# VHH binders against THO complex subunit 6 (THO6), part 17

Target 1, 367 residues: THO complex subunit 6 (THO6), of Arabidopsis thaliana (Mouse-ear cress) (q8l4m1)
Amino acid sequence: MYGDATNWNEDEYRESILKEREIETRTVFRTAWAPPARISNPDAFVVASSDGTLAFHSLNSLVSQSASFGYSKGQDVMVAEPERVVRAHEGPAYDVKFYGEDEDALLLSCGDDGRVRGWKWREFAESDVSLHLKENHLKPLLELINPQHKGPWGALSPMPEINAMSVDPQSGSVFTAAGDSCAYCWDVESGKIKMTFKGHSDYLHTVVSRSSASQILTGSEDGTARIWDCKTGKCVKVIGSQDKKSRLRVSSMALDGSESWLVCGQGKNLALWNLPASECVQTIPIPAHVQDVMFDEKQILTVGAEPLLRRFDLNGALLSQIHCAPCSVFSISLHPAGVVAVGGYGGIVDVISQFGSHLCTFRSSSL
Key: E = the ipSAE of ESMFold2; O = the ipSAE of OpenDDE; V2 = 0.75 times the mean of E and O plus 0.25 times the DockQ between their complexes.

## First folded at step 4 (VHH)

Design a30 (from n12 with A33W; framework vhh_7n9e_1; at its last look DockQ between E and O 0.40; V2 from the best seeds 0.00; counts 0 for: pae E 3.5 > 2, SAP .691 > .668)
Fold by OpenDDE, look of step 5:
Structure a30 (fold): chain B 367 residues (1-367), chain A 119 residues (1-119)
Amino acid sequence: as target 1 above (367 residues)
Amino acid sequence: DVQLVESGGGLVQAGGSLRLSCAASGFTFSSYWMYWGRQAPGKGREWVSGISYSGSSTAYASSVKGRFTISRDNAKNTLYLQMNNLKPEDTALYYCARWLSGTYPFDYWGQGTQVTVSS
């Protein structure tokens, strides 16, 4: 059928290509499983993406959609419609966290615009999917804005981006890792900075809260991790290579459940630290750059610039390698039931069972 | 030794353009925010523009916003200022300065490069 090329709208075609490219180049930076709610589907998660959106998906919905389209498990990336999408940030959304464990939890996000925004999760989840994909401007309940610093000659600092967050509900705090090389402790109730952590010489990639010790740990582009006392704001320890030439950026960090063990992603290495002993007990080489890391009980899960989910024991032994759908993976999140969600390049999320089976693979539809 | 060496200044007519460069040495360039400042005759120093470590974030004085663009090449240890639509009031000695986040004031700046805009 020689399609009548005469009605070809070049502009529309161009726009369609651009849109497709945009979708294809979208990156999932973070996924977070929703807290178990009595009333809500416990198998829901939020996706933070490079376009500044937060998308809410239900695992049940995804699985049902996959079944309906006859997609063989693991072969084809389906396009899935989120239950809700919010434009949370100007620019990329880098991190998403839940603050709280019950129905009254806050959904928190941070991004390139130097803001933390928070919503009531219930409101976020229950909002009527009005069919019209109108960017439901759900107003955030919480808005935290990074400070611009005043300098000599009337100079202002650029607005620093927020690259990562950690939460400590016990202290009523949110911690942010910012592009100005500082970490901040925010009071969730007042929305004000309680403490500033200064000392890194380059921007921060990650922050984790060690609530049991009233500490935070930060990872920086400067190749170091720092441990901070939350009460005093002082750095208590610098961990990492002091050799400037060999400094690999600390891109990701995670604490185990006991908060005694720290794992750091540093270039193509995982560094395992015993915090009480202040000792690096293991270095695990990874074939690709590490982009995210977490603990699953006594096991280390890691993802990075390869389409693999790797699992290690604390001795550094490789336990499993599972292929995942994103070619580059930026986020790993573990559901209490042992299911892992990985997100990465292409706007792709892969949900993988504890046994390595793919439950669903999808790309979130764009607003 | 820390060095900042500005270049690219000169005489230009109103409405013209200049590109300033600042060559940095003696320190880890990428570990500092970088700034341009200027001092006009008979006036104090004023900031012009700032740029973050990676260049992902920039700031401008209100007087130059929309006309000037700051950029950096960390591989070359060089800071740039593209100045468009220059005005006589932009006549000044332009300085490059480094700023480590969390520290004030600027701890080092160059000797400057003269920019003169004729009416």
Scores: ipSAE 0.057, ipTM 0.589, lowest interface PAE 1.9, mean pLDDT 87
Fold by ESMFold2, look of step 5:
Structure a30 (fold): chain B 367 residues (1-367), chain A 119 residues (1-119)
Amino acid sequence: as target 1 above (367 residues)
Amino acid sequence: DVQLVESGGGLVQAGGSLRLSCAASGFTFSSYWMYWGRQAPGKGREWVSGISYSGSSTAYASSVKGRFTISRDNAKNTLYLQMNNLKPEDTALYYCARWLSGTYPFDYWGQGTQVTVSS
């Protein structure tokens, strides 16, 4: 009943143990649900991780696996495995987004290597092993590469990382937030930079499209958020204090569906802004550093350097608080059916039902 | 109180190797691009190599590419330069520096560590 002992290799066994430990310390930086329209796997999501991989999961597969999910295993819980993994970046992958809604939709990823890569979502999601042959390597359809900067004495910057992306669904423009303190608008078809948004004094953490006004918003390590006109590239408003004593990074931002409400994560606070009034109307204290925010209609979801998913109304009242498997959570994503994926430290993602119950925990990558 | 302290320099025969270290303090090391530069006697400063926040992206001057390797350990706040196949023209005072992308390329340099390559 024992395995093939004649083929035992101690070095391969040692490497498998070391790989297992490496996976345990992995971090999920972003999760994203696929758009449900006109795709073969409408309940799929993708995970971007610190090892540079993208991992693909289907909720239908997770529901089947959750029938075997065992609280009865004591302290250990079963972690569901991804259906497909792609090595997308050198170094961490920081963000994933979808470009387009049709059969030609792209899955976009970005990372520490200063690149945006795009794959046809249908090919990524529907992998036909029989038609693909066994010697496959999925190549990206699209690659956008950040400019390097020249300095004195012949210096050349490393490739500036790309920390976040946003896709404007109206125009189809792709925006990136980069480590060179700039944001960029890309022409996806030509692969060229269409607009550069320069004015921050430190690297950018986040970018959000405000389609109704042809604007983007950026959040920076410099402690400010900025609103930019996409047609001119000029900063039209600076949000937040530039005082050195109040200089807390803007780690995350989200707009509500009306694009009139903005929530910013700064340190251990959520700042809620009404943009037409140019007014911060609420500050919500959070026990841990805020790492991601989003709106669910008029409610605010937030995660941070703690194992909790919190939900607030616009008045700052706590509506729910759900314990998550990652001890530090970096990403929230919301499925149209109300299912939430949260990912973070340990290379794991929790899937939480629309009613707040835990459905499944899964691993970001098995490779 | 930003401090960058280089060490590991010395005298080495041509073809030999050295590893330089740069201990950083007074700032969040993992939030900065880090660089090595050098200055030979009687010459201007020359950039040698640079490395991104996580270490996943590196850049090298053409004169050292393939021979030098930059790395960093963010847990120890330390920057490294592995120098192999050293040549007499590598003789210089070697500095580590940080690059703040929202300002000028270099805003702080260490005191340097001397590397001397003999024939």
Scores: ipSAE 0.217, ipTM 0.678, lowest interface PAE 3.5, mean pLDDT 81
Fold by ESMFold2-Fast, scan of step 4:
Structure a30 (fold): chain B 367 residues (1-367), chain A 119 residues (1-119)
Amino acid sequence: as target 1 above (367 residues)
Amino acid sequence: DVQLVESGGGLVQAGGSLRLSCAASGFTFSSYWMYWGRQAPGKGREWVSGISYSGSSTAYASSVKGRFTISRDNAKNTLYLQMNNLKPEDTALYYCARWLSGTYPFDYWGQGTQVTVSS
């Protein structure tokens, strides 16, 4: 109970400090730009965080807020109110993706609780606060639940976490990278597993669909990347060291638009593969552990355990490096207009223009 | 120095109830799925129940489902097993265990607490 103003003022102040600290210790694992559909400019994107939340932000609103914030001495980071926040997972939300490109697009997230949850993007993005709170209990349209396995004593294993997703709307599928060392192909309409990809010896960090070849690629803690046939579930190629002692985790993978070029993040290296030739054509050393990679046409973007976004050409030449606010950066998302969002340690998101200038830097406020 | 210490066992008549506790120390308790297992005289260890990090997900062996309830208090680093409608076949040494990670099973379990159910 509360009895006098002195105790209330002290408790209220203490709670405000704990709340701000909670925001500052959050980690953003992934951002995703909402499908362009009829939207000509980048605006809507979703942030997946270590507290299990999905937060929707408007770039136009964030840029306006940033302009009013003024010159920073480097200590201050803007705390932004999201347009909407949903607690999507028990434990961290590791990945967020859009399934589809139109008004029927789904927002999908996966997390530590072994679930993929999905919402209609239209319903998620609609914010009417006239009757209720900013936080809304929005029931998902889709829930995919990882299988649990039999362990010692006949025990049902912990729910394997889902570390990454890749979407393939043309086949009606979502592919997941799981903590049980398996990848799974899910039928989105039925919510059932269509295929299990078994062969890795440790948990998976990443999965990428290669639809043109009816394949997926997976990256594992076991130090291998693997290519799988989606029709048979069989591994068609193992990419990795023959010596287990020298194996580095494959933390991240990306395919270019032609699906002929693969970049893998392995420890402090990028490996560039030409898939039709089945050849590693370039290895690019990075000063920090690689945490995410992607293609921008014929250029490679990478982030990792350093406050830098790096850009390389296919010959391994460094084209640019841009300082980011998070001391460790976990993800890159590229809008078709060339705008990049990066998220990382401290719950910080940086939005960077196609020319390398910072548009806004912020932390999402907590629920 | 990981330690799991079970308590709350004893002798109880069939149809009775017991509540077991497991005090955990030496690790971040809230970051692990926790389990109860048991071993009856002359038999191997069998799984009883499991609980997720926050307690929102629970699972039970078919032999105890509807009778036993697993719970946890992360602020107190304590795991519980509420056992109702006990049967003579529930007589066993009860262990709590942590699961290290998805593919790596039990790395620690306690000495156990004895439950004896008389007919």
Scores: ipSAE 0.533, ipTM 0.851, lowest interface PAE 1.6, mean pLDDT 86
ESMFold2 (binder alone), look of step 5: mean pLDDT 84; pTM 0.839

Design a36 (framework vhh_7n9e_1)
Fold by ESMFold2-Fast, scan of step 4:
Structure a36 (fold): chain B 367 residues (1-367), chain A 120 residues (1-120)
Amino acid sequence: as target 1 above (367 residues)
Amino acid sequence: DVQLVESGGGLVQAGGSLRLSCAASGFTFSSYAMYWGRQAPGKGREWVSGISYSGSSTAYASSVKGRFTISRDNAKNTLYLQMNNLKPEDTALYYCARWLSGTDYPFDYWGQGTQVTVSS
């Protein structure tokens, strides 16, 4: 029909414009602080971006560059030079984590290409030379590839993306949240799947290890969070609304240090659960869509589709609200010293002190 | 009884575009993730694209990523596949499938398919 053809041509044009804008505008999906190597002050962290790169930065170098930038006019946001950049993924890199705390720690990333790639952090940080003008050629030590599912006729599924990871070095495991509705437990040494967690009815956005209980928790597009037994791969509890029509995706989850408290980000709400009691004790309304949550001891940090980092107590009282440079913020990473890095739209990273002061704001150079 | 009916296929020149539709009936369409798959002549069957029950999450095979767009209209019980920059390698029978809830990823129902032929 003529109307369908007209609407189709307009949709195609709009899609081409959005694709061009995405190519021109990088997004930082995650940051991760490197192991402190017995130094209490934060310095090294890695940035995972929508262009598939991992960029290593030194906070001392960024603070120095930021101070120098303050004397320059005509630039809105500083473009910082990273210590190292690698092309880690074909398509976006969605999550980055450190596996281990010592000099043998691994840097892990996952992405849209359905892979987890890993490097020895020492080799990643130290093996490059300052005069290297080509893209980083450091080969991954580890590559985990999501399974493609075969139907009754041998039809292959699309490659499921890996949206999130949780590390458990004591058990030698990495847990992944996949686009095929499954979570997977991977053995890091062998690179093989140890367990598959099946039961969600839609894509997984988040996974959190609960090592004290030998469990994992998953959050899904299906509007539920689930608790799984790592020994059996069985779902032990479903957390969610009875009304499927009103369910919003569980986009983000975090456990506190005791692993007794769970916070879930779901639409414009945080839900605080006491896991031993199996009870939702608090619901905290947020003005924007929640994109990441975490605990800082007895406090909750949250970011989302607004240029704000919010801090709440366990009773839902707003303790602080800090303006961030990205107009939409996708992730929070907290250093043990209390320094926070947030990443988001425009490829912008904002590093905020334990006192709420901005230490540096930058875009990572990828040129 | 579950019914899936695909339409919109046809003959197109390389570089051209087609929009496929899948009309679903016999189940609560808005409660299921949906997929497009294809069977090319002389090749095994492959999944092309998937979409969550709400439409907020999508996935694509590497061979079609950036060229195809999956979407759904839950009020009309209809699944769509917009195919741009078609290549001769995209020649296949295209079918929609319902993702089976539970322990298995494979679908439990699919349509008869709609033929797409891309001339070189």
Scores: ipSAE 0.000, ipTM 0.242, lowest interface PAE 14.6, mean pLDDT 80

Design a37 (framework vhh_7n9e_1)
Fold by ESMFold2-Fast, scan of step 4:
Structure a37 (fold): chain B 367 residues (1-367), chain A 120 residues (1-120)
Amino acid sequence: as target 1 above (367 residues)
Amino acid sequence: DVQLVESGGGLVQAGGSLRLSCAASGFTFSSYAMYWGRQAPGKGREWVSGISYSGSSTAYASSVKGRFTISRDNAKNTLYLQMNNLKPEDTALYYCARWLRSGTYPFDYWGQGTQVTVSS
């Protein structure tokens, strides 16, 4: 349209603008609860979004704002002001993690620009407005940059994105899942690559550290999950169906607290693996594409391309099903107190109590 | 069945502009980095430009930087190359390629190409 002014009308123009605004809605890819880990009451968490921002929110402030907003004004979602917002990446921020516990933790993020950036959490959370105006307070303490590969005719590849991170403070490492089909082990202190994990044939969606075994696990667009030895960089096991029709991406994975149980999200299925036995013990069908999974003790939490947070036991029985505000949910973060934050389409975050009630639902303001 | 179909080439005067398109089918277009390459008559293939799967990262050969712009529309499964201030040395068959992200090489699923001829 727009090609003939005589055929153009105001209603069609308005509808096209509203449709473009709908397409322009942000996506929250990840949330992370801030330390210290021993706090009984969750308060601080960080939101990573498709516009490249990291936004810090206080749960106490959000709950107070939600009470004042009044959901009786219609089906609108509250727009909340963050305590702080930083443009962390050029392009989407895909993952956010805390490295360490207590007051000296680092806030880390990774994104489409192929970088991991890190800040001291104490400095990031500081609310002094005069410091926000100083360039030094917005500069990262740590920057890790993905390798570029030499391609056809000697040209460098575009920067491979970093889709996910796993932290291992015990070994001083951050593991990254990259768009070049490799996982990388980074030394946090030096900022250098310690190990490259090569073998996947397509980009990685997820990486999980298995510190007790000196291993990592990766999930790929190639339809396999792989277990790697951190000392050698060699693939120890390939986890996947031999069924040619089940070459669905491994979008998500999680380990339980014992690091003996693995759950993988693959297409519309969860696969539960006992790693010491190297056996798939359970397959749980899900009505929608799985986008994130995690363990809560001996229970499995999952979200995906549906507005639902599901909870299963290890036998595959559905224990609970909670409606979420985003029509598609990309991530789960669980606080030790049992409070869950989920983020998804439309830039919407939903915070759910340990009893399954909604504490607050909000969209961060764009800046 | 993976297919890439280039279009938009033609004859243009030096200093002119053309926009090339590459229509992709048979694979999840939004999951792959994409490239434009070219081959002049009697010469080897040359890389021109590349773009990440999301479109946020781009790269250009020094010979075209500042004149060419690569972009993509993942909803339409289409890759574009906007070529401005064309020079006679830009005369070549232009190819669209999918990048497997598997290290040093290879490109796979090259299209048939679209001919660009720049006259002085």
Scores: ipSAE 0.013, ipTM 0.396, lowest interface PAE 8.5, mean pLDDT 82

Design a38 (framework vhh_7n9e_1)
Fold by ESMFold2-Fast, scan of step 4:
Structure a38 (fold): chain B 367 residues (1-367), chain A 118 residues (1-118)
Amino acid sequence: as target 1 above (367 residues)
Amino acid sequence: DVQLVESGGGLVQAGGSLRLSCAASGFTFSSYAMYWGRQAPGKGREWVSGISYSGSSTAYASSVKGRFTISRDNAKNTLYLQMNNLKPEDTALYYCARWSGTYPFDYWGQGTQVTVSS
């Protein structure tokens, strides 16, 4: 046909479309509910994304924005303004956790750059001035840097990524699941490694602290979950198939409140273990690859490479299925009030009530 | 069985460029850090470059930094080394190698010969 308008209008339009698509091509890897949220109504949470950012959102603000956006059919997912955005990592931010439960809590993140960075939550949550003006002043209080290994020929490894964290404020520790097949126990105050957990043959996806037993559990691409003694650094149990050919990655793990029950997400299966008995009591098949699991008291929540949040009892009976907005869901964070936040592909976060209704669905705007 | 097969070597003049490839099979390529090493005639192996499993982190020997670029395509199970501004001292047999993170290099290929003429 014919050529279009002037270059300035087309460039401006293309820039707006590219910026919109940049937001849509992000992946949310983890969300975390902020303190003091353990027994009160949920409000603040942080979103960790593939662009290396941590975005702070208020649920009250999001629900208000959602109501203004409307429920008309055919509308795109809402793009919400965060209360604050910080570029935390060079490369993706894979996990975000709160260390502590009160106003003195730290916000911790880990990522592809092999670092854990931490901020005082009160300082992070302050919004006195625009994000751009505060960017140079919001420096981390804590930086933990993965060790680089010497290989043959005297080479240093590239910096191994940190894929997951588990916090144990009672012992002053953060545990990390690293791309070098090791888990590490870090002293938060000194920033130094207290213990290295060696034995996996492939990178780690997940780490969970079992504080009551002075243990951690790790899940690996090697198809095993392992239980480690925190005082010795020694593996006390290997959980997994004896048949190496049938081993699928252990992508996710969770402990119940008693720390006696373990659920492992492994390929397209959940495995439920009673740890005192050292026995697998249930295997639950899932139609898609499992990407995250957690306990809600005596129930199991799971998400994965499908747009569904599934809930099971301990006997493996499916109790509910809730449709989620991301076509693939990477993480679950459960508030004590029963509200769930899930994050996934397309940079989408979906906040779901204890009754299974959607409270808000959104993408974070980015800078 | 783990297989690593290097290709793309050859004879090139000083200041020229070559792109090496390493085709991996028999393991989950996307789960391993990968490396390029080289061995000049009559000498020991030396490290050239390394890349994390995701491709987000890279490292280079000081002798090649700024001239060589390591990359990977996990969908194709292939590791690459783009070599620019080649020097006669870059003449060597180039190997790709797999590292499990907790152990020394457990596998490497037969190598592809690079010869840089002055």
Scores: ipSAE 0.000, ipTM 0.285, lowest interface PAE 12.9, mean pLDDT 83

Design a39 (framework vhh_7n9e_1)
Fold by ESMFold2-Fast, scan of step 4:
Structure a39 (fold): chain B 367 residues (1-367), chain A 120 residues (1-120)
Amino acid sequence: as target 1 above (367 residues)
Amino acid sequence: DVQLVESGGGLVQAGGSLRLSCAASGFTFSSYAMYWGRQAPGKGREWVSGISYSGSSTAYASSVKGRFTISRDNAKNTLYLQMNNLKPEDTALYYCARWYGSGTYPFDYWGQGTQVTVSS
């Protein structure tokens, strides 16, 4: 017997169309610059995408490839050959981070499968992965698995996804923002949860470590940002309104180098907070929904549901806006030399110099 | 207000199939894990199946594994349960539920249920 509204074959056909569209609309969710032993040479970076892959690219190689490709107005975006590509996750890879700053640094990724996986960066970059197959040839050194919650009647929750990570090598910790509305502190050495941060009423988009204060900050679909004590797991401050009429998700957060200034991306606004004073000092309206924010010293970088990278001062004055190749931009990664990589819709990565010029634009390949 | 409305139940012979639907409104459906539970006559509620917010992860009770398939259409705010090879012991009132994200308060909203009766 079939239900009257839709039959199973029609739903299977719709599912097939959505799956095909997902493949066609591959998304780069995050990029991360590898830690060079020396200052001022941006080269190695990793791209995390909706197909679950991590792709390692060399900026010097990409710039050379771009010159040979001959980009001009109206031409297709170059498809770049990565130095290495691995399937890190079943389902999308949402975040990628480096844990540590030297040659023993770990490359970490998290994704829809509820896992954090980690590799020694040196091993990852030097391993022979010339086979572009779905089989993962690089066994991770580290695997952290999100908890499944016990429900009534013996129910086990579906595996919650991990949407974002923040690293704190000084405390030996990785913090994760989970789809079960919790943040988790993980001990990297043991692979065990050290603390659970409960209080949000909807899934988490972002987590940022504030190690100088032994705190983390989280941003949620519930419209609040929260500050937590890492020693107790208790929420010390709730930022924002839970009024359903004005509910705006907190999609993104960043701390400055002093960890005194917080910028939050919330709907179509940036909110700048001075944390020691516990006050919002600026609200900056943005024409599109904010998807990522970052500090560049005394300046704020933002991207979102528009093909623009915007730069503001701390008074909310627009300093620059740079056109990006993705029609929607999901992430910013800033190299210490001032070079920015942005990733977004269509699997497109755009690398922009400290002076606002485009160094290269490319699509990440799929396996 | 959060609303969950189940449909697709009915009388079916053993070995037959039914597809249940749950129409969700009043919340961001794509942000929540969803569940199917059931209550057989004279018994308490039992968990049947669960699905993550994206649909990438699913779980099933041992009694239905291999016979039932949970799925969702986030564009339509609809949860589905495809039930194949139905047995008389599958006779129950079937509910969809929203997961709170807490082990202490795992289901915060429930539908009214749709009756499934499997004849021998």
Scores: ipSAE 0.005, ipTM 0.358, lowest interface PAE 10.3, mean pLDDT 83

Design a40 (framework vhh_7n9e_1)
Fold by ESMFold2-Fast, scan of step 4:
Structure a40 (fold): chain B 367 residues (1-367), chain A 120 residues (1-120)
Amino acid sequence: as target 1 above (367 residues)
Amino acid sequence: DVQLVESGGGLVQAGGSLRLSCAASGFTFSSYAMYWGRQAPGKGREWVSGISYSGSSTAYASSVKGRFTISRDNAKNTLYLQMNNLKPEDTALYYCAKWGRSGDYPFDYWGQGTQVTVSS
């Protein structure tokens, strides 16, 4: 807040300080680019944050705001106005995904409250009821609720969180990575669990659909990645250190476009696997803990507990390093045009061109 | 070496309040769901309350819901139980426990407990 001390009252001052702290302590866990359908805004993306919000942004608006901000302030990260912001979860929103590529696509989010919530993207992005307000508590079309487990003596488990999602519109499914060590296959139309994947000994960080093989892959705090058959729910392969002492969590996984190549982020290493051959062909050491990985055709993108976006080829050669605004980076999302959005600590999002230039850096305003 | 140390018990009059603490060490406290349980003289173990690793989700036994509040401070590796409107039937040894992330029961380990006595 700006102004002299005589214009402030104690309650307004306290509220402004709490709002500033909420902005500063927020973490962006995931971003997702909207599908390039006729109704969806070109270069639109959604930001999922630790305060439970989903914020919709337009890249063109952000670039314009960034250029204006750069002339007036040199040290602060700009606080951007979203096109819309919705409180989606009680507690952090950990993942956001689009279900479908057409005008009927769903926006899905999952979070600490053990829910997946979904909205029609056209209703989320363009709603007359929210024309006068960018913030709304829009009711979800879909709500999936994690099971609570019963124990002895009348015990009821707290709600297991949902840490990650993977979508498979062809099978009508969304897959979730849960805090109860299980992955779940959900039927999007009915909202019911179709399959439970049980076998990990600690919570899941990541899940990836491998639709071509009717499989999913999961990564766990237990130090293993696992491949599961979607028809039976059975684990068909355990990928992990033969040495139990190495016990590094599998934080992140990605498949290439052919679904034949897997990259796993495990501690301070990337492991590149050829799945048809069932062999690890490359291990790439990273100076910081890996938090997310992605394929860009024949190249690997990675971020982690450092302010850097790294790019490698499949032989493990470092192709580029780009400084990011968050001191710790939690996620990468890649637009088909080659533009990358990264999100991380401090509620900061950095949007980077295919050539490595920074297009905009911002924090979303709070609700 | 995992350790759980409960404290804050004592004698209190019916209708009174107590706050219990559980200090945890030897494991990554912030990664595990935690529970409070109790055992009254001559009775079996009873689950009281549970809290998720982040603190965002809580659960309570019907006998204590609305009177007890579970919370945690992950920076201090400490679990709390705020007990309000105490009744003589709340008299028990109270202990904290870690719950496994695999969804399995029973608990991996228990503290030694802190005695709560509610006088009529």
Scores: ipSAE 0.154, ipTM 0.618, lowest interface PAE 3.6, mean pLDDT 84

